# VH-VL binders against Large ribosomal subunit protein uL10m (mRpL10), part 282

Target 1, 224 residues: Large ribosomal subunit protein uL10m (mRpL10), of Drosophila melanogaster (Fruit fly) (q9vpl3)
Amino acid sequence: RGKINIQRPKAPHYERARVVAVTQPKYPELPKAKSCFKTRAERTQQQQENPYNEIIAREVRNWLDHSRLVAFFHLSSITADDIFRVRVQLHKQNLHLKSYGSKIIEQAVKNTRYEAIVPLFHSNHCIVFSPDPEKTAALLRIVRRVPQMVLLGGIVEETMLSRNQLVAYAQMPGLHAVQAQLVQTLSQAPGHLIQQLQAHQNSFVQVLDVHAKNQMNEETPKST
Short names: E, the ipSAE of ESMFold2; O, the ipSAE of OpenDDE; V2, 0.75 times the mean of E and O plus 0.25 times the DockQ between their complexes.

## First folded at step 16 (VH-VL)

Design kc8 (from hb46 with heavy chain R59K; framework fv_imvotamab_arm2; at its last look DockQ between E and O 0.32; V2 from the best seeds 0.60)
Fold by ESMFold2, look of step 16:
Structure kc8 (fold): chain C 224 residues (1-224), chain A 118 residues (1-118), chain B 112 residues (1-112)
Amino acid sequence: as target 1 above (224 residues)
Amino acid sequence: EVQLVQSGAEVKKPGESLKISCKGSGYSFTKYWIGWVRQMPGKGLEWMGIIYPSDSYTKYSPSFQGQVTISADKSITTAYLQWSSLKASDTAMYYCARHWAYSSFDYWGQGTLVTVSS
Amino acid sequence: DIVMTQTPLSSPVTLGQPASISCRSSQSLVKSDGDTYLSWLQQRPGQPPRLLIYDISNRFSGVPDRFSGSGAGTDFTLKISRVEAEDVGVYYCMQHTHYPWTFGGGTKVEIK
């Protein structure tokens, strides 16, 4: 006879370990903040948390004051386990992944040259701090495997850089790479050594000059 | 070289006021927090509070709120801990320590012994 | 307030032998920014404290590699792989994740 086969699927009991691993946070709260329309209760709670914002804003200011590399990312939905793994990889490179509310960032950068970054924090985001600007290449390499983190721009040596400028900065040879090139050149035949050193100096100066011009012709870190 | 140098030992009577100092040198004073830590005789460490000298923002431990005042004078790179009226229970060693984003209390003063007895 | 509980209270150790110090917090030490701010301090007799380990496992500059830190969440451990004479003193864990910042009660390491 004619019949409709509606049958409840059998629950896969052995997959509970995957669900528990994803839903078993190692944090008191997940790192991502899901923002939707705010209710009256959420606004009241934010006002009652103003003393907390005061000290956290100064903590952020302190991170900014001590970081020669700061990178800003848009953050799409990501599991707690995945973001934890990224955090661990970054931390091994002295790269510190953090997230803060937009009001806290606003307070932290108020009356500084960095006030222009505030609109970046109206959407879901994360920030990476490091005292080592040489770690920019490592940062981009690690994040390339994390499509949920989209680079918006950064700060290097107290200079704001667009996404493209930061990527270009990461591709420049470091001082150690330049020193290695000099040693390798000196170990070869002695002819025209001065011209080889001048060429490397001019190439490095050209990249820095282009970087300075791009900074003067400032592009915002956001792309539309 | 980063250094925190505290004022010398103090012997006081109950009810007297006291202000001890912690002078930082060898670093940018306003870019680091200064914390104060009490160690009672034969006891462990207690966090009293912390100050951000850039704007003198202060956060106290609830145990010490209203009992002491933490302040700083950034023009002479010096932080202070002061009592308006000492009690015998204030007898302790007091340390200042520097704090910042990438570490913990990384440099400590030598300590100031405060003795309050009748 | 976060209570930091250290065990043991005293650790007499033969020179060259390992020592292990545990620190438990009453709440998770993971801060809302995503990091855990747990440090270990050493106080040698008659001296101010000094930083050994920050961020759970990072050795501070000049700290010998026989010191190592580990842990997560609420449970943390400091290990000394081979105790030397200069390691005598009191060891404290400290959290600066939550205000107010708090210390463990201390563990005295001494040569037996």
Scores: ipSAE 0.768, ipTM 0.902, lowest interface PAE 0.9, mean pLDDT 80
Fold by OpenDDE, look of step 16:
Structure kc8 (fold): chain C 224 residues (1-224), chain A 118 residues (1-118), chain B 112 residues (1-112)
Amino acid sequence: as target 1 above (224 residues)
Amino acid sequence: EVQLVQSGAEVKKPGESLKISCKGSGYSFTKYWIGWVRQMPGKGLEWMGIIYPSDSYTKYSPSFQGQVTISADKSITTAYLQWSSLKASDTAMYYCARHWAYSSFDYWGQGTLVTVSS
Amino acid sequence: DIVMTQTPLSSPVTLGQPASISCRSSQSLVKSDGDTYLSWLQQRPGQPPRLLIYDISNRFSGVPDRFSGSGAGTDFTLKISRVEAEDVGVYYCMQHTHYPWTFGGGTKVEIK
């Protein structure tokens, strides 16, 4: 009784193959995980009819007004899972990742000091908010691990910063450290000033001393 | 120190108008929301609405929409809750509270007791 | 409207013992961006409400360490590790994720 070749089973007869092909359970294609990211078109359509747009716009403004750190990112082919992972990491640092439609942003910042940010929102984007500007370094550290998030710029202490400026800011010593340095520098300045002032006085005294010595030498009568 | 100070207790008759106040101090008044909360005698807390003093944007609870008016005067850092015509059912303690994005109602007023009796 | 259901209605507790209060929402309090806005408030007798916990688990400034908040989605819990006499009062959960904002019915904490 021939060893059933389990490694290369003989192709079933054509009819059997056809039946097997037809009876193969068509597993419903797992619904392609609707990318949790509604297409730009879907988002735009939803934005037009949403009576809550005003509320959301107010929310955005609220976040902007209360945040001392705001960072703008472009999203390039990022998955919902990736976003979730990043969100969790950011949240641990009291960094809040939000995403809004361009129209909502425009409405939110209209006639405000933030109006200049509108051009940043023409593509897929997200915003990270923080009440603490000291978290800039932490933010950049986290985002470095996420190539799909491209830093566009930000707002720190109500000042708009470019990408490069934000990176530079993150590398700066804390305000207290800078203040300490300033105090040290300022404390050294009076010493230099005093030295300069004393230098002039000392030079004057030296000139007077030389003059006095010369006068004394002229008054010594040559004892013939 | 952040403080919300409310106006004093009010005793009114049905049909009368009333405006109570909540003055904020110790913070930037225009950057925070002010909410109003009702507490009927022996009952729980009810959210009435909120206002953003910077532009006076207001959001009401549906239950209180049209029943009360919330307003603010940022020049004197004061929020208001007003009735055009009081009802006996409006008898309650009213609280104002500060709200912002990174927390909740973090500071509360002392409350204003409104008594409406015939 | 989102209904916030607190249990128990009354919680008699012996001094020094732990207390636990549950708050359940009729709908998920998670926003599309993943944030959940749930707070716990304490109201002592004759006093205005006081914020204890915000964003599920963050203690507000000045709140003792014996208070802790936890939960996700629709189920939230406030815990007091050791109840003190000053902890007597009514505790409320509040959701501010969806309009209208709503409070739980309150839980009265009393000393046995």
Scores: ipSAE 0.629, ipTM 0.823, lowest interface PAE 0.9, mean pLDDT 86
ESMFold2 (binder alone), look of step 16: mean pLDDT 93; pTM 0.952

Design kc9 (from kc1 with light chain Y99F; framework fv_imvotamab_arm2; at its last look DockQ between E and O 0.27; V2 from the best seeds 0.57)
Fold by ESMFold2, look of step 16:
Structure kc9 (fold): chain C 224 residues (1-224), chain A 118 residues (1-118), chain B 112 residues (1-112)
Amino acid sequence: as target 1 above (224 residues)
Amino acid sequence: EVQLVQSGAEVKKPGESLKISCKGSGYSFTKYWIGWVRQMPGKGLEWMGIIYPSDSYTRYSPSFQGQVTISADKSITTAYLQWSSLKASDTAMYYCARHWAYSSFDYWGQGTLVTVSS
Amino acid sequence: DIVMTQTPLSSPVTLGQPASISCRSSQSLVKSDGDTYLSWLQQRPGQPPRLLIYDISNRFSGVPDRFSGSGAGTDFTLKISRVEAEDVGVYYCMQHTEFPWTFGGGTKVEIK
């Protein structure tokens, strides 16, 4: 409500915009003025292109439904050659770099738990999808050398994570290290430690099943 | 394990109606598109259209728009291809195939041979 | 409509020798999301098609390493490094960048 009262003095707007950005789900600025800058040609073009938006929105929804890792980035100006190099490096890790318009994203997440991500797509953004959440560390390693891509946050196993949470997730030990810690803890076995570890057995079994299937596929003979 | 099982071969006369089916199993049916592909005898592959069973959103190749109806019943994980009035030129093998974000037409049905003769 | 042109139409090959199949699109297959949607299918005699390669160069699960895909923009190639008897059949390229999705006309690989 107080945001309306600041329409006239601009200096308080800047400080309030920073506070609003800190308290909002990701996107720091909601510039209504950009809709006022649309030309007649742009508005006509958007109307004529809306029928194709229905198919693309479903494609985005399909990427969201099938990706256990989704990362959102702000994208600054970058050359076509540089973004192509990044795309190739990401693709080698089964990380898929994509870009969509904000209206497409809005349609894709409408009436879902992901509606909160829509403000992230106000300006230039890109999204990275992967079926493998273990690739989060590889993703962050690749993009650290790309200052034009600024991490905003992500989704891991259908849970929205802030940028700090996603970075922390990427630093977690690998599956094998977690398995080794569990074995050591169980061998030391005070009864309360066993009960604590059993509380999340379903989650760990699911992770181990995915990893075992991936190892089996990687170890399948490819040339003999 | 992913399977697409199509209904059996059909022999029809021109002017008759026909509805063939494609039942998906071993995966989340509503999270994947189903496409239909025609192969005329001795010829190549032709994309007919695609459906998203979650909400029945459907798109047709212009060559098949108005000639067939694509539908799905997600409660029984089945997609359908339907003609209201068959023509002799509809004689062909018809395949369903699965499409999703990370690959396209990764699994195919065994095919349904439709023979239409006067 | 994007026209997909395959060459050659027929590729007789001696067992153990390489084969190369070309696919050319009438326009770029790079979609607005930044990716290229080009696949290769194999249809053995009397069987339905099966996926070999997706995203230009990614082998589908269970596809032998002797199959490889390459290309960019409008020109794409499927290579079989060492043809085996089980590789006999018709190979199709397919684009799903824009509707209508289209296939190449097919290339028959046969043993001579």
Scores: ipSAE 0.637, ipTM 0.841, lowest interface PAE 1.6, mean pLDDT 79
Fold by OpenDDE, look of step 16:
Structure kc9 (fold): chain C 224 residues (1-224), chain A 118 residues (1-118), chain B 112 residues (1-112)
Amino acid sequence: as target 1 above (224 residues)
Amino acid sequence: EVQLVQSGAEVKKPGESLKISCKGSGYSFTKYWIGWVRQMPGKGLEWMGIIYPSDSYTRYSPSFQGQVTISADKSITTAYLQWSSLKASDTAMYYCARHWAYSSFDYWGQGTLVTVSS
Amino acid sequence: DIVMTQTPLSSPVTLGQPASISCRSSQSLVKSDGDTYLSWLQQRPGQPPRLLIYDISNRFSGVPDRFSGSGAGTDFTLKISRVEAEDVGVYYCMQHTEFPWTFGGGTKVEIK
């Protein structure tokens, strides 16, 4: 009785193959994990004049007004799972990742100091909010591990910063360190000033001393 | 130090108007919300509404919509709760509280007792 | 409206023993952005409410370490590891995820 070749089973007869093909359980395609991020199209369709848009716009404004650190990111082909992971990491640092429609943002910032941010929201984007500007370094550290999040710029202490400026800000020593440096620098300044002031006085005294010595030498009578 | 100081106790009759106040100090008044909470005698807390003093944006609980008016004067860092016509059922302790996006009702006033009796 | 249900209504506790209060919401308190806005408040007799916990588990400034908050979605818990005499009062959970904001019915903590 011939060893059933388990490695290359003979192709079933055409009829059997047809039956097998038809009887193969069509596993329902696992619902494509609806990317928690509604496609731009879905977001735009939902942006119909929803009475809730005003509420959401107010929320955005609230976050902007209460945040000392705001960072804007472009999202490139990021999955819902990736976003979730990043959100968790950010949350541990009291960084809050939010996503809003462009129309909502526009409504939120209309006639405000934040109006300049509207062009940043033409693509898929997210915003990170923090009450603590010192968390900028932590934010950048986390986002570096997420290539799908591209930093566009931000707002720190009510000042709009470019991407490069935000990176530079994150590298700066804390305010206290800067203050300490300033105090040290200022404490050294009087020393230089005193030296400069003393230098003039010392020069004057030297000139007077030379003059006095010359006068003394002229008064010494040549004892013939 | 952050403080919310409310106006004193009020004794009123049904049908009378009333305006109570909540003055904030020790913080930027325009950057935080002020909410009002009712507590009837021996009962729990009830959220009435909230106001953003910067632009006076206000939200009410449906139960209190049209029954009270919440307002604020940012120039004197004061929020208000007012009735046009009091009812006996309005007898309660009223609290104002500061709300912040990164926390909750973090600071509370001492409360204003309103008694409405015939 | 989101209904907040607290249990138990009363919690008699022996000094030094732990206490646990449950708060259940009628709907998920998780926003679309993943944030959950649940807070715990303490009201001592004759005093205004005081914030204990915000964002489920964050202790407010000045709140003792014996207080802790936990939970997710619709189920939340406040725990007191060792009840002290000063902990007597009514505890409230509050949701501020959706308007109208709503409080739980309160849990009275008493000393046996």
Scores: ipSAE 0.691, ipTM 0.851, lowest interface PAE 0.8, mean pLDDT 86
ESMFold2 (binder alone), look of step 16: mean pLDDT 93; pTM 0.952

## First folded at step 17 (VH-VL)

Design la1 (from ha151 with light chain T94A; framework fv_anetumab; at its last look DockQ between E and O 0.35; V2 from the best seeds 0.00; counts 0 for: pae E 2.2 > 2)
Fold by ESMFold2, look of step 17:
Structure la1 (fold): chain C 224 residues (1-224), chain A 119 residues (1-119), chain B 111 residues (1-111)
Amino acid sequence: as target 1 above (224 residues)
Amino acid sequence: QVELVQSGAEVKKPGESLKISCKGSGYSFTDYWIGWVRQAPGKGLEWMGIIYPGDSDTRYSPSFQGQVTISADKSISTAYLQWSSLKASDTAMYYCARSFLYWGDFDYWGQGTLVTVSS
Amino acid sequence: DIALTQPASVSGSPGQSITISCTGTSSDIGGYNYVHWYQQHPGKAPKLMIYDVSNRPSGVSNRFSGSKSGNTASLTISGLQAEDEADYYCSSYASWSDPFVFGGGTKLTVL
């Protein structure tokens, strides 16, 4: 895993999210207890009951920040043995199958460019992370033969893609280089990624989907 | 262009050791499972075990656990099936075959290695 | 733990359609769609004809089709030809310890 050569920060919110997750839980003034006054130490001890959520949320953030491929799936009923065999197969391709509670996901992506993914976690789900976006084809080839996992969409090079765009991305190995160029041109806008487009509407993903389909048909889309 | 080429036929006596090979070409050898399948004369197919050469993850059918050794050398894209002491009942055709998935199909097969064990 | 059951032999005349059955349990054929079919001519290695119940690999004639109902998978060969005379094996995933369960094989004879 290499570092990016550019001296600019990799992502605008990585260190901010880490600091906020560790440093600033809400500390409301507790209501007066009928029988006793709570000390500052007791308030701190009660807040310790939630450190595991923050640790797990930081884990999710680290996966999101260091994965160039993230894929989201609906997960139907599946036995422990079956999910285990799928996890083993995915891991052989540097694909990491995870599942997290929706509240953990919401905490992990708060004030980040990833907030648009939160609605995906209101039902049974799983996530696949990888540092290798070229493994998208291998991922889809594996999951195509796992009917309990239904692709919802993903993130490639910090760009949200629909299910159809992910499939198109995977079908042409040369498309990875073109997709990297498209993500690069979008990241030239102030703030390293127009997160408001991703957070407010998915028209950004639709534009990339059109460009990827035009690229596959003509090799040179007429935009970007 | 995917090809699995196995070593040649072997005639052996009981108690001898043997190592047969299966060389894969035309694909990413470390990204596929290589399975070994036995076929006794006039009999059906019987899986013996499987290896993932990328990490040497090796699994055996319960019927063959401890009876054979499966290995691979990914630097030369070759999988192996090995006996330390052959028995007459080991007389069979042995195929290697690849599968992308542990729960998948064997999409390409080697030509087979006939092993004959007789006194 | 229960082997896949195939008929020992099936025969048909050129041009007919024939069907080869493969019966397992709710733990393999009934529980998964990972049923595969292989053709083996005498002295030759097996060849994949159908995977995942009904899919044909590239280069396999569309005369070959597959299906399943409950715990039984079926291979159907339409327009039977002389070169279809071979042994046919089904296989299925059953569990982590039994990922490649084979049927006993069916000899197809073309009259």
Scores: ipSAE 0.750, ipTM 0.885, lowest interface PAE 0.9, mean pLDDT 80
Fold by OpenDDE, look of step 18:
Structure la1 (fold): chain C 224 residues (1-224), chain A 119 residues (1-119), chain B 111 residues (1-111)
Amino acid sequence: as target 1 above (224 residues)
Amino acid sequence: QVELVQSGAEVKKPGESLKISCKGSGYSFTDYWIGWVRQAPGKGLEWMGIIYPGDSDTRYSPSFQGQVTISADKSISTAYLQWSSLKASDTAMYYCARSFLYWGDFDYWGQGTLVTVSS
Amino acid sequence: DIALTQPASVSGSPGQSITISCTGTSSDIGGYNYVHWYQQHPGKAPKLMIYDVSNRPSGVSNRFSGSKSGNTASLTISGLQAEDEADYYCSSYASWSDPFVFGGGTKLTVL
């Protein structure tokens, strides 16, 4: 019984060879997967300037220009219901929650003082706008109870603040309170100065009076 | 200090109207919700409704919808709960309470107003 | 009406740790981390003890703690004191129409 040479199998009979040849699965050449990875650059180039994007970009610019408080958040998996609930609550505090695409934001802030915010928008994000910087504490209080909203940073009074700086800002007394304190401090300063100046004068006068009294007592002849 | 002060105890007859009040102090009255909670004698707490005085957004529990009216006067930092026609079953302690969030906690409570409705 | 379920009563001795449970559904306690606990002494208004499952307001003793597992929230009181004798109520957000659902209350007796 001849050892089947597995390394050089005898050519199959002509009929079998024909069947094998016909039954060989023609594997379609895998379409050269054009690396669908259009580079971010290629994806951005083909985005035909949608007139709508320009309108939205303008809106974003308007919000940025008219807001004294802007906060940037990363959004994790959040339901529409949760967003709605948060939006309503924020709105009650005159805080406006908006979500824009990264491209729109890029377009909106291009060649503006806000261009530095572009790197913050790599994933799902939302922005909260407010004309009132005093609402920073309220904002943070709300979003603290929304784990899906992660504070990244913000702009307060045209100043870019980190997350920590924004938290610190929220803990500060309100501008009016600080102003009041300042006024109080300033109003006390002259009084204190006057008191100090007067204290020296008064002390001097007292010393002189004591001296004068002592001299008068020495000049009063002991009437024997 | 944050404080909610409610109006005094009321004794009424069935069919009478009633309006009780809750005055807030020590905080921005317009920035917080004011809720009303009922507690019948020996029973648990029942949320009735809530109002945001800043814009008068008012919401009711389904169980109390149409049974009571909640209102607020932000000028005097006061919220109200009113009945057009009291029933004996309305006999209860009524609390007003502050909430920062619509889905949140009641962090400050009034002292309660006892309403007794008897023939 | 969506009601949260609490035991009617719980008792403990001074110094012990006790736990009060609050059971809801996947639409309330199981769905949200907005569970709150209130303490109510006889003839007094409720007091917030825990908010958002495990947070303590300022002025609340660290003996009070909250947790949640599945559809059940728990209030734990450690080092039980006589002053802890009160009714305890849980509350949860359930929906936009029912943002403040209360449990039936638990009477805590300190023996």
Scores: ipSAE 0.803, ipTM 0.905, lowest interface PAE 0.7, mean pLDDT 87
ESMFold2 (binder alone), look of step 17: mean pLDDT 92; pTM 0.941
OpenDDE, look of step 17: ipSAE 0.787; ipTM 0.901
ESMFold2, look of step 18: ipSAE 0.560; ipTM 0.811
ESMFold2 (binder alone), look of step 18: mean pLDDT 92; pTM 0.938

